# VH-VL binders against C2 domain-containing protein 3 (C2CD3): the designs that were tried, part 15

Target 1, 169 residues: C2 domain-containing protein 3 (C2CD3), of Homo sapiens (Human) (q4ac94r1171to1339)
Amino acid sequence: SSGLLDVGLRYRRSPRTAEGVLAARTVSISVQIIRACGLQAAAKALAEREPALQFSATVGVNASVTTHLSFLPQGEQRRTHPVACSFCPEFSHHVEFTCNLVTQHCSGEACFLAELLEFAEVIFAVYHENTKSASDIISIESCKEYLLGVVKVPTKELLIKRSGITGWY
Short names: E, the ipSAE of ESMFold2; O, the ipSAE of OpenDDE; V2, 0.75 times the mean of E and O plus 0.25 times the DockQ between their complexes.

## First folded at step 8 (VH-VL; framework fv_ficlatuzumab)

Design m01 (from k04 with heavy chain Y103F; at its last look DockQ between E and O 0.06; V2 from the best seeds 0.00; counts 0 for: pae O 8.3 > 2, placed apart)
Fold by OpenDDE, look of step 8:
Structure m01 (fold): chain C 169 residues (1-169), chain A 122 residues (1-122), chain B 107 residues (1-107)
Amino acid sequence: as target 1 above (169 residues)
Amino acid sequence: QVQLVQPGAEVKKPGTSVKLSCKASGYTFTDYYMHWVRQAPGQGLEWIGEINPSGGYTNYNQKFKGRATLTVDKSTSTAYMELSSLRSEDTAVYYCARVPYGFYTFGAFDIWGQGTLLTVSS
Amino acid sequence: DIVMTQSPDSLAMSLGERVTLNCKASQSVSSYVSWYQQKPGQSPKLLIYKASNRATGVPDRFSGSGSATDFTLTISSVQAEDVADYHCQQYNNWPYTFGQGTKLEIK
């Protein structure tokens, strides 16, 4: 009923001993949104409830992807540029999330990033923007974003895989 | 056009320090990591370290045992590498090279400076 | 550190011949290998990234293959302008490491 999203995640810090030189107590989670496929099924399913999407479900969606780390504030969410009129959009988008190696819970206790990553997710949401696919530009529906699907990738594997996580989800 | 500009050469005595510069132009400086790689005469390439110009994160090859220090000046889009306690074996061409944030390219050096020849001799 | 070993150290080929350069990692580096071309007196130029992806502007006679520990750079038909040193690099683990290089000459 939905397509697939090709993504990559990398942990951008290597453990160091006391002799290692790292200038900051932060690390980066690198995320790449590569491409999607099979978005027509999602668009068609959505079009059953939203007639304004009938055209897009036939010719192609204007897809963009939001990326968010589950343990970061919502304000850290990032979004790709939209790829127009495609059911297999290639985004080739790169985003980096800066994370503190040590953070604090609401309780005030210190928490290591590794503890967060063990239970965290990278959340991808694929949206269709109807503005460029609808012929009726004066319609409110033509200016609306529609959620095509959501992908959640657990970050726990970043703790054990130096090469990161990659694949279709 | 995208380019990294480095000075041609530096001559230093053993035990001293040198600070090499790398000026970036033609692209958004903070959208790429900056790496430093050196090449001794007739030898292969050796990775020195990386810096994220956006946040200042650095990561070094432990071989240099803290002798190398990477910094950036975002206002001038310039990266710097300081190498202290210079030795004769530090004689090499030192390159700066940018690395995209891409998952597949994260570690691939797509643009290089012309390199600075550092000669360390008494 | 991961050791990258290139072979051969040098080779001389005739124009139009197929050239095969090898790079072996001391341990698996997945597909995170890049190849660079360095012409005399110049800085390295990226040819291949992620083992098999050709960088922008690189002629299609250049191709890369391999995974885990064994990697190959192939020039389907060597040209005079291909005279250079070729370097492989892994970026799976810190520190990033390069091979010792292969020198390609034309007979």
Scores: ipSAE 0.014, ipTM 0.598, lowest interface PAE 8.3, mean pLDDT 88
Fold by ESMFold2, look of step 8:
Order: structure tokens, then C-alpha cells, then sequence
Structure m01 (fold): chain C 169 residues (1-169), chain A 122 residues (1-122), chain B 107 residues (1-107)
């Protein structure tokens, strides 16, 4: 009942090249990160274990969201800009992930994106960035990010619902 | 406490298969990826693959070319790695290691099992 | 595959000395490098993640730095229990790869 993230997921077909399906990049997975709410409960729970967060838990967090598809590596993760001092931030952020319809596993077998989506998830991690005073902005080492929560949205419904998946999680 | 428990040793002949186990405890099994890494005697570490217990997603180092299979049993919080067509070069300590979902830590191995020594010889 | 090259291969240090271990990637890995300590007969233990963040329970004498291709692990005042092999690892892209290791001994 607390700490929710409003997101949308769609996949969109790309025009195929003359090279055919095995060689072409053909699909974008579109992720929208719209807003969050109820972050105060998460911040207060974290502040019970991390006293440095006590102020942010009362006045507002500096929230940002990272997005990762489970079958993409660390270097492909994306992140919103932070929204300062809010427990109900509005991100209005859009991310596109380009994916090949066919990829290769270590078995050498071609794997259709549909097979990956059956087991895959979009993973959203919501962070608070503990702000520095104006005198502290020079030291990057004193700036910390705190994980408020992780939201996992299964992608299997994209196999059926081409209009996408939307809602609060 | 968080821990990953593996059998100490296994001995196999070339051409056979082995299925190594890794029992997780002290955390929610489906909230972390499980990876497998091996270390031949006197050698460096080599990544084998990963499995997401939540949805069953797997990804393998292509070097193992269809020989490695990762599975989980969520009811017992146990991960398995099967390696087929064993060769003497597969003699190594095989570790399971977990990876958190965190933005900074996705791909860093925060907890390791004690390893299983697999010996492949005639 | 991204090759991680560590230097030196081994070194011997006096207690209390500052130690710097190097790791070079064959291409940029951003800051997605971790460091592990492996004592004889034991499994690796995470020391540093994302180039510079200490893992839980790791003493303050351990620090990491670097980005792109050049990374270092520093032990500000080496102690007897620091005798181990040290591995760097990149996790920017698959396959994940490790350096060959640096063996640290005390004179």
C-alpha cells in the first residue's frame, strides 16, 4: 500500500532490412517511467537502518529510477535524472531498448526475442541520492545513493498485448 | 546468515556429465541472480553463466557451447549446473556466486559458495 | 571478449607499506569493475564494486579507483592477513572476465 511506480511497456517493430530476419535489428522495447508515489514509507523504513536518511525521510527524497531488461548487460542499463525532494516524483521519462529478434546463446542456437520475453523481466530500481550541502559539492566521495526499492515487471504479456503493459507496480 | 553451500568434491570420467548443486539460505532465493564461475588448479577465474531464479532466464559464456545447463529448484532454494561431455580440462573448482539486482552491483559477486572440486580423469 | 590484465603478477611487501595493484581492460568498461580477495584454499571475497565502492565488512585500508580502462586497488597499510591473491573483474558486458590475479605476500 506504499511505494508504487507507474510505468508503461510496449514493443514496436522496426522495418526489416533487405538482409532478412537473422541479420536485422527489428524490435524496440519502449519503457515509460511516468511517476512514483508513496516513497515516504520506503524512506522511513530505510532510515531505521540508516540514520543518515532521517532528514530525507521527513522532507522528501531525491528519487531516480534505473531500468534494465534482464537479458541485457550492465552497460545497457538506463537511468532517469533525479527529481528532488519528493515522495511522489513525476519522471515523465522514456527509454528505448533496441533488441534483435534473433540472438545467439552459448549453445549456438538462435533464440527469438519471444522466447526471451517469456522468462524476462524489466527491472526498475528506485534510488535516493543523499544531497550535499553547497560546501560539499566538490567531494564526489561523500555523495551516496540509497536503494529505496526494486520493481520487477514480467515481460511475458508483451507476447500477447501489442498495445503494451501499463499500470502501477 | 546468507550462505551458499556446495558439495566438496566430485570425480568423473571423460565423456560423462556432472550436475553440481548449490544450496542457498538466509535470503530470498528469487531476488538474486545465481552465477557459476570455475577456477582450474593454479589458474584464474572463468565465468560460466547466470540464471535468474525468478523467471528462469539463463545466459551462458559461449565457450561452453551447449555443454552447460543452469537450472534452479525454487522449492528447495537450490541452483544446479550440469556440464556434459566432460574433458580433463574441465578439472577445476566450480563456484556458485550470487549477484544482487542493484544498479552498482549487477554483475558483481557479493556471496560465493565454498566451491566443488571436480576432477575429470580416467 | 574483454581482456583484463593485472600487474604485477606478484609482489612482497613489508607490514604497514602502501600497496597499489593495477588492472587494465582491453577496452572501456566504464566503471564496472570489481575486486576480489582470495586467500589460499578459500573462495573469493568481494572487496570493491563499481571501481571504488567498498563491500560490507571490508576494512577502510582497502580502496579502489579508476574508470574506462585503468583501475587500481590500494591497500593503505598492508597487514599480515592481507596475504592473498587479488583479482579484478569487469562486468560491463558479457562474458564477464577476470584478470589473471596478483599474489600479495609479506616479507
Amino acid sequence: as target 1 above (169 residues)
Amino acid sequence: QVQLVQPGAEVKKPGTSVKLSCKASGYTFTDYYMHWVRQAPGQGLEWIGEINPSGGYTNYNQKFKGRATLTVDKSTSTAYMELSSLRSEDTAVYYCARVPYGFYTFGAFDIWGQGTLLTVSS
Amino acid sequence: DIVMTQSPDSLAMSLGERVTLNCKASQSVSSYVSWYQQKPGQSPKLLIYKASNRATGVPDRFSGSGSATDFTLTISSVQAEDVADYHCQQYNNWPYTFGQGTKLEIK
Scores: ipSAE 0.211, ipTM 0.707, lowest interface PAE 4.9, mean pLDDT 81
ESMFold2 (binder alone), look of step 8: mean pLDDT 92; pTM 0.944

Design m02 (from k01 with light chain G50K; at its last look DockQ between E and O 0.06; V2 from the best seeds 0.00; counts 0 for: pae O 9.1 > 2, placed apart)
Fold by ESMFold2, look of step 8:
Structure m02 (fold): chain C 169 residues (1-169), chain A 122 residues (1-122), chain B 107 residues (1-107)
Amino acid sequence: as target 1 above (169 residues)
Amino acid sequence: QVQLVQPGAEVKKPGTSVKLSCKASGYTFTDYYMHWVRQAPGQGLEWIGEINPSGGYTNYNQKFQGRATLTVDKSTSTAYMELSSLRSEDTAVYYCARVPYGFYTFGAFDIWGQGTLLTVSS
Amino acid sequence: DIVMTQSPDSLAMSLGERVTLNCKASQSVSSYVSWYQQKPGQSPKLLIYKASNRATGVPDRFSGSGSATDFTLTISSVQAEDVADYHCQQYNNWPYTFGQGTKLEIK
């Protein structure tokens, strides 16, 4: 696809709370959204079918990235602030997902989470935000987001690479 | 054209199992989650579960955990839902529906199959 | 489970009238609500996602609003082809749940 996204993923055990012994154990998945590059090709492709994007496809996009861990519900999705006018934005954004995936009556949390991570993904969606001046922002149809690309990173490598996963995708 | 094609009807006896199919076409099968939803006669819609065709991740409504099994065949772009230990209360139309990736849309069903009417009776 | 309660259960309207359908969640679902139209003998069709965004191809007379627990679907000027059941659905958390539906008929 067009463009690349530089991300990092880490798995770590969160500090235990008093409730964790009784009901659930807490685990953290850390997601780092570092930067993107090569977004001009994606923007040009979109501009062919969306003329409102022609200026942005020439000078730079207002990129933001959403992230979703596939075994968490929609309400847990996170989003970076937009980085204005760039085809190679630097986000340097860190997100931590706290997962209570086990009750106390279940076998070890590592075993249950390992089953989830084997099939799960972290999904990143890269958007261009096309907004106008403050006086125009109240118009619903003048504040649009355009999907530039989707990156999916399997989490199964976290079962093997204890230091995490990092790189361009 | 994006389509999800399902067989029209199935008839089964209580205590048996059924495996319902959903053939996807017109899009990249592994880029969208597939969900299953049922609608009993005169009743509302009820979510059964979801599967990510890419890695096989599944997540089920607790009501169906242990009875429903979601699978995919990526080579034929076909999703399957197997329901075991059938009861008369399982008589319903069963839909497959897809969910696009997206901050606003993940969890909203943008394309639905036409549904399979499952009748469970002696 | 988050219970979605729709009102009214049914209504009959004259052509051109404004229709307001309500959906209430038993707890906050932020804005993660979708609305579906289901015509007789057909599968549901997405109308609205994230409370207020119209899906592709949905006429401007359909609009959605609300957040947290109270959501509405509005049809500004009802037309004959709008005869259908309308369902709201939350997707903030699992299990995804639907309202019981509202049946819209034309007098």
Scores: ipSAE 0.272, ipTM 0.718, lowest interface PAE 4.6, mean pLDDT 81
Fold by OpenDDE, look of step 8:
Structure m02 (fold): chain C 169 residues (1-169), chain A 122 residues (1-122), chain B 107 residues (1-107)
Amino acid sequence: as target 1 above (169 residues)
Amino acid sequence: QVQLVQPGAEVKKPGTSVKLSCKASGYTFTDYYMHWVRQAPGQGLEWIGEINPSGGYTNYNQKFQGRATLTVDKSTSTAYMELSSLRSEDTAVYYCARVPYGFYTFGAFDIWGQGTLLTVSS
Amino acid sequence: DIVMTQSPDSLAMSLGERVTLNCKASQSVSSYVSWYQQKPGQSPKLLIYKASNRATGVPDRFSGSGSATDFTLTISSVQAEDVADYHCQQYNNWPYTFGQGTKLEIK
């Protein structure tokens, strides 16, 4: 696997009262999906097993990125719009995940968000959509999504970095 | 056309409060963060805070010691900044500026209001 | 807070000359720097975001470069309409901070 994904994560707190207490019981994890690069190698590797990707591996992939917080339900997953025909797609996509400051484990025990974030991660999955790159529109393969790669960014640094987490992964 | 409209000027006495407005038009109000920045006469720009009109989340420059309060009225696409305990050094032009969600980490204040001149004097 | 220091404070250039404006951060801000142009009596206008990306509608004579602590705004051939104050801004850390500005004049 190869390629890099430029992302940004920010922990956005609710306003505090005069006493320094959070005014709300929720916060937002802000995720920025900026751009990717080097997706051709991933596409070529995949094309070795999927001949339908030979064309895309040459001219460019139709990339989209899914984002998910590991401790949130799968239904909270978000996806960027696809960027067509590029090995270096620029997404410029923003998503926010609303998180409760206090949640409950399966046991029913209260758990602070900080405890979750210490061991959680943001999962990015980069997909190629073959619908616009395949010449055979009647083929099932032409409508299939292919996983190019996965990036996992630990959220623990959000607990210590006021500016958040940024960079290429 | 996309624009942010602010009143021209406000005059206040020290110790009082002011609530400045910023009316957005030409775009979906809740699709952009709204920031506030001020500029004292002959000085540089100073970031005050931001608000997400969709969820109401706010973030402030701690320098203002909780004196600033950002709010929005989605029904009128208007953002507000209230500044309390006014001082003479609060005299400045106050700008509202939007930041696209997709450009949040890019800090792209792509559209600015014309600014409101706040004069604080006894 | 991260201090953004611009240099020079002011400069006067002849038409057509290459202009270089500098912005230095007190600590690394990665590439999260924007540049704004503010003409007299007007609000700031976005020129560059994330150090090197030109905003929509900005002439190609404007370019940005830099990373970490040192950033540069370049005007390849200065025009009369470029007379303005130029501000750099970091948004890597809260609070967002601006430089003190550079005043560009034409000789």
Scores: ipSAE 0.013, ipTM 0.597, lowest interface PAE 9.1, mean pLDDT 87
ESMFold2 (binder alone), look of step 8: mean pLDDT 92; pTM 0.944

Design m03 (from k01 with heavy chain F103Y; at its last look DockQ between E and O 0.07; V2 from the best seeds 0.00; counts 0 for: pae O 11.6 > 2, placed apart)
Fold by OpenDDE, look of step 8:
Structure m03 (fold): chain C 169 residues (1-169), chain A 122 residues (1-122), chain B 107 residues (1-107)
Amino acid sequence: as target 1 above (169 residues)
Amino acid sequence: QVQLVQPGAEVKKPGTSVKLSCKASGYTFTDYYMHWVRQAPGQGLEWIGEINPSGGYTNYNQKFQGRATLTVDKSTSTAYMELSSLRSEDTAVYYCARVPYGYYTFGAFDIWGQGTLLTVSS
Amino acid sequence: DIVMTQSPDSLAMSLGERVTLNCKASQSVSSYVSWYQQKPGQSPKLLIYGASNRATGVPDRFSGSGSATDFTLTISSVQAEDVADYHCQQYNNWPYTFGQGTKLEIK
């Protein structure tokens, strides 16, 4: 696949607080979106099908990254701010997902989030926003987003590694 | 407006199966868990199970012995509950109800369907 | 399964009176209790979650309190439109369980 995404995942246990029921039964999964590289190849490949991306494929993409935990509703998806005109964008973005500590896998038995994490994954999607910096823009119509790539990182290692999961994907 | 729409009634014979529908509208279907709860005539409420429409994760009340199957159709924003091996004791109003994320373990059923009356009789 | 026992089973109150509905759990459920109002022929409506949090749109005459095993739903001044069955629910353990309900009528 074209391009790589440097990310970090960490499991943070939140202490049970008296502030509210939600806080008392939740943990946080910390996701750090650090940087990407090699996005030009992805952009060029996409530009073969989308002529509007020819310019961006040469000078740089406006990249943003969405993050989603596979076991959470889609509405919990987070997105970085876009980094303009780069094939190697540095995001340095931190997001946290609040997760319920207790759930149920087995029939009749309460299970911890750990059981979900064993089979879950963090899904990253890198998008280019065509803000049309080129004078060729005839239409005021809408910045179109283009999917450059998808990265899926299994969360199972979060159960073992206290330092979390880090690296290029 | 946010609403969950269910058919009014179903009549089934013992031993058969039924698939109840729950159509969601007025909100993003995949942003909420969908739960199913039933209420026998003159009785209290009984939790059946839950499903995450986004990923299809399900969790069931063990009491139903695997007879219940929850599914969703994201394209139509519709949740389904199939109940097999029907018994007379399954006669009840079956409700679908959504649970906001963050409260899914809190059973905060903030929106309910009107319920489907299932009658199981010979 | 955790058994939720509501009391009383039914009660009749005069308009404007303070109404107290009780719910007892067979074991501690912390503060993970919700209350629902179900009017005749209607589906349940969420009143309280997390033992003491009022749901959106719920009149301030409704309040919830309690922790561990004993929970209370209070209507400070009962109104005619409050005639309904009231259900408590625990969500500390699976499966989620409900009380048998309390029927509230107006004299």
Scores: ipSAE 0.000, ipTM 0.604, lowest interface PAE 11.6, mean pLDDT 88
Fold by ESMFold2, look of step 8:
Structure m03 (fold): chain C 169 residues (1-169), chain A 122 residues (1-122), chain B 107 residues (1-107)
Amino acid sequence: as target 1 above (169 residues)
Amino acid sequence: QVQLVQPGAEVKKPGTSVKLSCKASGYTFTDYYMHWVRQAPGQGLEWIGEINPSGGYTNYNQKFQGRATLTVDKSTSTAYMELSSLRSEDTAVYYCARVPYGYYTFGAFDIWGQGTLLTVSS
Amino acid sequence: DIVMTQSPDSLAMSLGERVTLNCKASQSVSSYVSWYQQKPGQSPKLLIYGASNRATGVPDRFSGSGSATDFTLTISSVQAEDVADYHCQQYNNWPYTFGQGTKLEIK
């Protein structure tokens, strides 16, 4: 509902190796988290209910981004370091997820990764990390995190576009 | 007012199937995953599976493999769970529960239906 | 499957006492643990998510802590309305699993 996240996604099968055929059974899903913008609106909306955010909503947030593939469990999530005091942070962060072409979910059924990608999504969550060093001289509470927004990017286009997908979401 | 409304009870014979409903209201149905959890009398809670109403992605507990099917009807904001080959051990309260997106919340059930008591007996 | 083991199985407390409920995972679940309150004849209600974050509308007397395998739910001053079963749940890996529950009663 506010703010945008500039990301890139790539899907490619593992190359062949001299050691055997095991590498041919995996796929690399590369996620680039480039930058965000428009975070002030989200920060101001949160500050209406959370007075500790009023200063940050005026001067800039300490943004970080989490990445989760919907067909992987919560333990596989990744997170950037915070970028201090900005409403348009530059992350330039890269994450690789190695997946099997044939895998099993909780059901135990074998499932082709392509079938999962048809319905799956990459989920990004943008957080503000509120710390004592966040230029709030009256704050005695810090080290709290606030969810600024969630971005969901469907993965089905990865099956069609060989160079991947990129853009603002 | 966010709520999940389920029928109070269902009675079925062993070997048959049942399709339980869960009507969502007060929020955008496709913005949250829907999960199903059951609780046999005097027992703990057991996760059945999840569905993303937006695209239809499903994921099931292996214990229910081949017997449980999760679906949604986006036009009525209703989630369904079908359970086949019913046994007396399937007698339980079946809950639907929603999950918000978020690093800390994706997998935590923030709103629950009131549950449907399924009784499987001859 | 990750086994969540709660202790104690039940306890009876006087009003105003401090209660600590424990939940142990059979392997690390990071901080992906939630706690639910279930009153007799009712559906569960979310109290804590992410091991330590209080859900909206949950009284300040409820707090959670822990990471990896050992988690606690603390009620700082027990009230009459806190009579319930309490469940922990992990969501680090599928299948999601719940502890067997702890029954809290008032003397």
Scores: ipSAE 0.574, ipTM 0.828, lowest interface PAE 2.0, mean pLDDT 85
ESMFold2 (binder alone), look of step 8: mean pLDDT 93; pTM 0.951

Design m04 (from k04 with heavy chain Y103W; at its last look DockQ between E and O 0.09; V2 from the best seeds 0.00; counts 0 for: pae O 10.7 > 2, placed apart)
Fold by OpenDDE, look of step 8:
Structure m04 (fold): chain C 169 residues (1-169), chain A 122 residues (1-122), chain B 107 residues (1-107)
Amino acid sequence: as target 1 above (169 residues)
Amino acid sequence: QVQLVQPGAEVKKPGTSVKLSCKASGYTFTDYYMHWVRQAPGQGLEWIGEINPSGGYTNYNQKFKGRATLTVDKSTSTAYMELSSLRSEDTAVYYCARVPYGWYTFGAFDIWGQGTLLTVSS
Amino acid sequence: DIVMTQSPDSLAMSLGERVTLNCKASQSVSSYVSWYQQKPGQSPKLLIYKASNRATGVPDRFSGSGSATDFTLTISSVQAEDVADYHCQQYNNWPYTFGQGTKLEIK
């Protein structure tokens, strides 16, 4: 619906040593989740289908952001801490994903990271945690997470820009 | 209560391997990353690596040159660290510590095990 | 690797005094610094995360400040139970690194 997420992506390559075999074959994709804004519209829209969100849609959401690289297993997803009662939460969180320079496709064929990054994306999902923010009766719904929005940022520019990718999405 | 339980001590000879355990209880094991940190006698803390119990993803300090292997057993909520080619300088207390809710970048090791003293000597 | 240098190496203070522990990073680590307290014979305990946030259950007398390369842990009024080693840690860069620690004693 609406809302923006301020993020930064950077491609990092640590110095390599002859003996550091693991590190020599890995790089780090650095992700910064800085802040979000305009989450009220998303919350209100969701509240139309979820009455339990009526209160939060008025006073503020408890927002957290998950981050995932599309070419990594889902188990590698990371999450920020929640920022309580805000439609413009400031996260200021740093996430790093260690990536192998060479990986294998499902077919077993070797694939370079650069090839993956050309078609990959970083997926951000903003969630509201409906806990302790409203005078709700203790129930399963009171502990629910609600998806407010999803942002997908292509990683292809990381192959070109050393400074990385920054901006509102 | 939330706790990480580690064996008290291990004694090994140089060149051998050791597998240290860390049993988690009081929380959902797969919701937290597990890290390993060691501390040589009278020295500071040294980060060894991390593992995501949910997917098995691992990340290691390159200093260990692949000698460290992190694994988990979800059925028993137990994390393991295996260290091979042991040296005298590997003598240290080895801690497991969790990072809440996969908050990798929080650097918040909020719960620590009591540590296992590994002594490597001939 | 980012080197975290703590100062002083050791400190002896009187009860009730203000204690200041410093941690300097070899390069900017933004605000991604944690502080830990380690009492004799115990495992480390989280005090501060993200430079200035107190962990749950940490007394108000503990506070953290700093950004980029210079960080400080302050105990407004040191207590007897504060005798411990204090460790700073950066998690801005892989691998995570710790300072060498500061030993706090009471006179």
Scores: ipSAE 0.007, ipTM 0.571, lowest interface PAE 10.7, mean pLDDT 87
Fold by ESMFold2, look of step 8:
Structure m04 (fold): chain C 169 residues (1-169), chain A 122 residues (1-122), chain B 107 residues (1-107)
Amino acid sequence: as target 1 above (169 residues)
Amino acid sequence: QVQLVQPGAEVKKPGTSVKLSCKASGYTFTDYYMHWVRQAPGQGLEWIGEINPSGGYTNYNQKFKGRATLTVDKSTSTAYMELSSLRSEDTAVYYCARVPYGWYTFGAFDIWGQGTLLTVSS
Amino acid sequence: DIVMTQSPDSLAMSLGERVTLNCKASQSVSSYVSWYQQKPGQSPKLLIYKASNRATGVPDRFSGSGSATDFTLTISSVQAEDVADYHCQQYNNWPYTFGQGTKLEIK
């Protein structure tokens, strides 16, 4: 309930992954993760239950963002590199999810994707990760991630907004 | 306390349908995926499907596609799994389970309901 | 479907012994494996996620390791309360699949 994430989404055909007639049937979901802000409030709220976060909530978090399309499996999830020691990180990341389509009859390929997008979401999760030190390696302690926030952006408007979806969430 | 509450048991005849419930409390219902998993007597665990309560997205194990329907009621923080055309081999304990988001955790079930025993017999 | 095969099917250990449970995937699942403890008559409880991370509240004696296809759960010093079935699960791709389980008993 605190902090914001600045993102952009586009739905467009992907000519690089298509050939001839298949080029017209290949689609791409383009996702931009621009920046976040206000992460200190989220870190402080979480630190009330997580003692390991007390220092980071004071000096800065090592933020990264995972991106997941709701109709793709865990192995297709994407992740930014962390931006160290910041409560207002700039990510400037672009990720593209290309559908590798198997040829089907021409009755419903685009319509089928539109039905998936009616319920689909792009899900962004913002994490803090502790940086490893020599003492962490020696102790064989687990590298823990701490969820700072989740942002869900519905995809249903991509089919009607040709310029895509952009803004703070 | 984070909790998923399920009814204890259901008894059904083959060929009928059942709708199992899972009431969530202690967390923001729409921030987590809900999954359904079953365990036949003396057998291992079997994944049925998932639902995102926020947008209604569902995804099913192909074994149950066409027979299983996952829904939610956001106003009561309750997830439902309906299974149709019941057979005796559907006799099992049916669990709901929560999945947190994260690079490390998405797909791992961190909170489970106590399970509903479904018995399908003539 | 990715088949998860656990070994052994069952074992009995003395208190304080080190126990290693094995789980093998039929194809690579990267590190997307979780482990669950299921005591008799109870729901599964998450122990380990992403191969090696202990869930909150899980005692230090539980640890996990592995990648790709071979995964292990280790209990460094078995206690009486560790009597349970243990399941591995992959969540790299759909459908999510579980191993058949390993039953742990105390001699």
Scores: ipSAE 0.046, ipTM 0.656, lowest interface PAE 7.1, mean pLDDT 81
ESMFold2 (binder alone), look of step 8: mean pLDDT 92; pTM 0.947

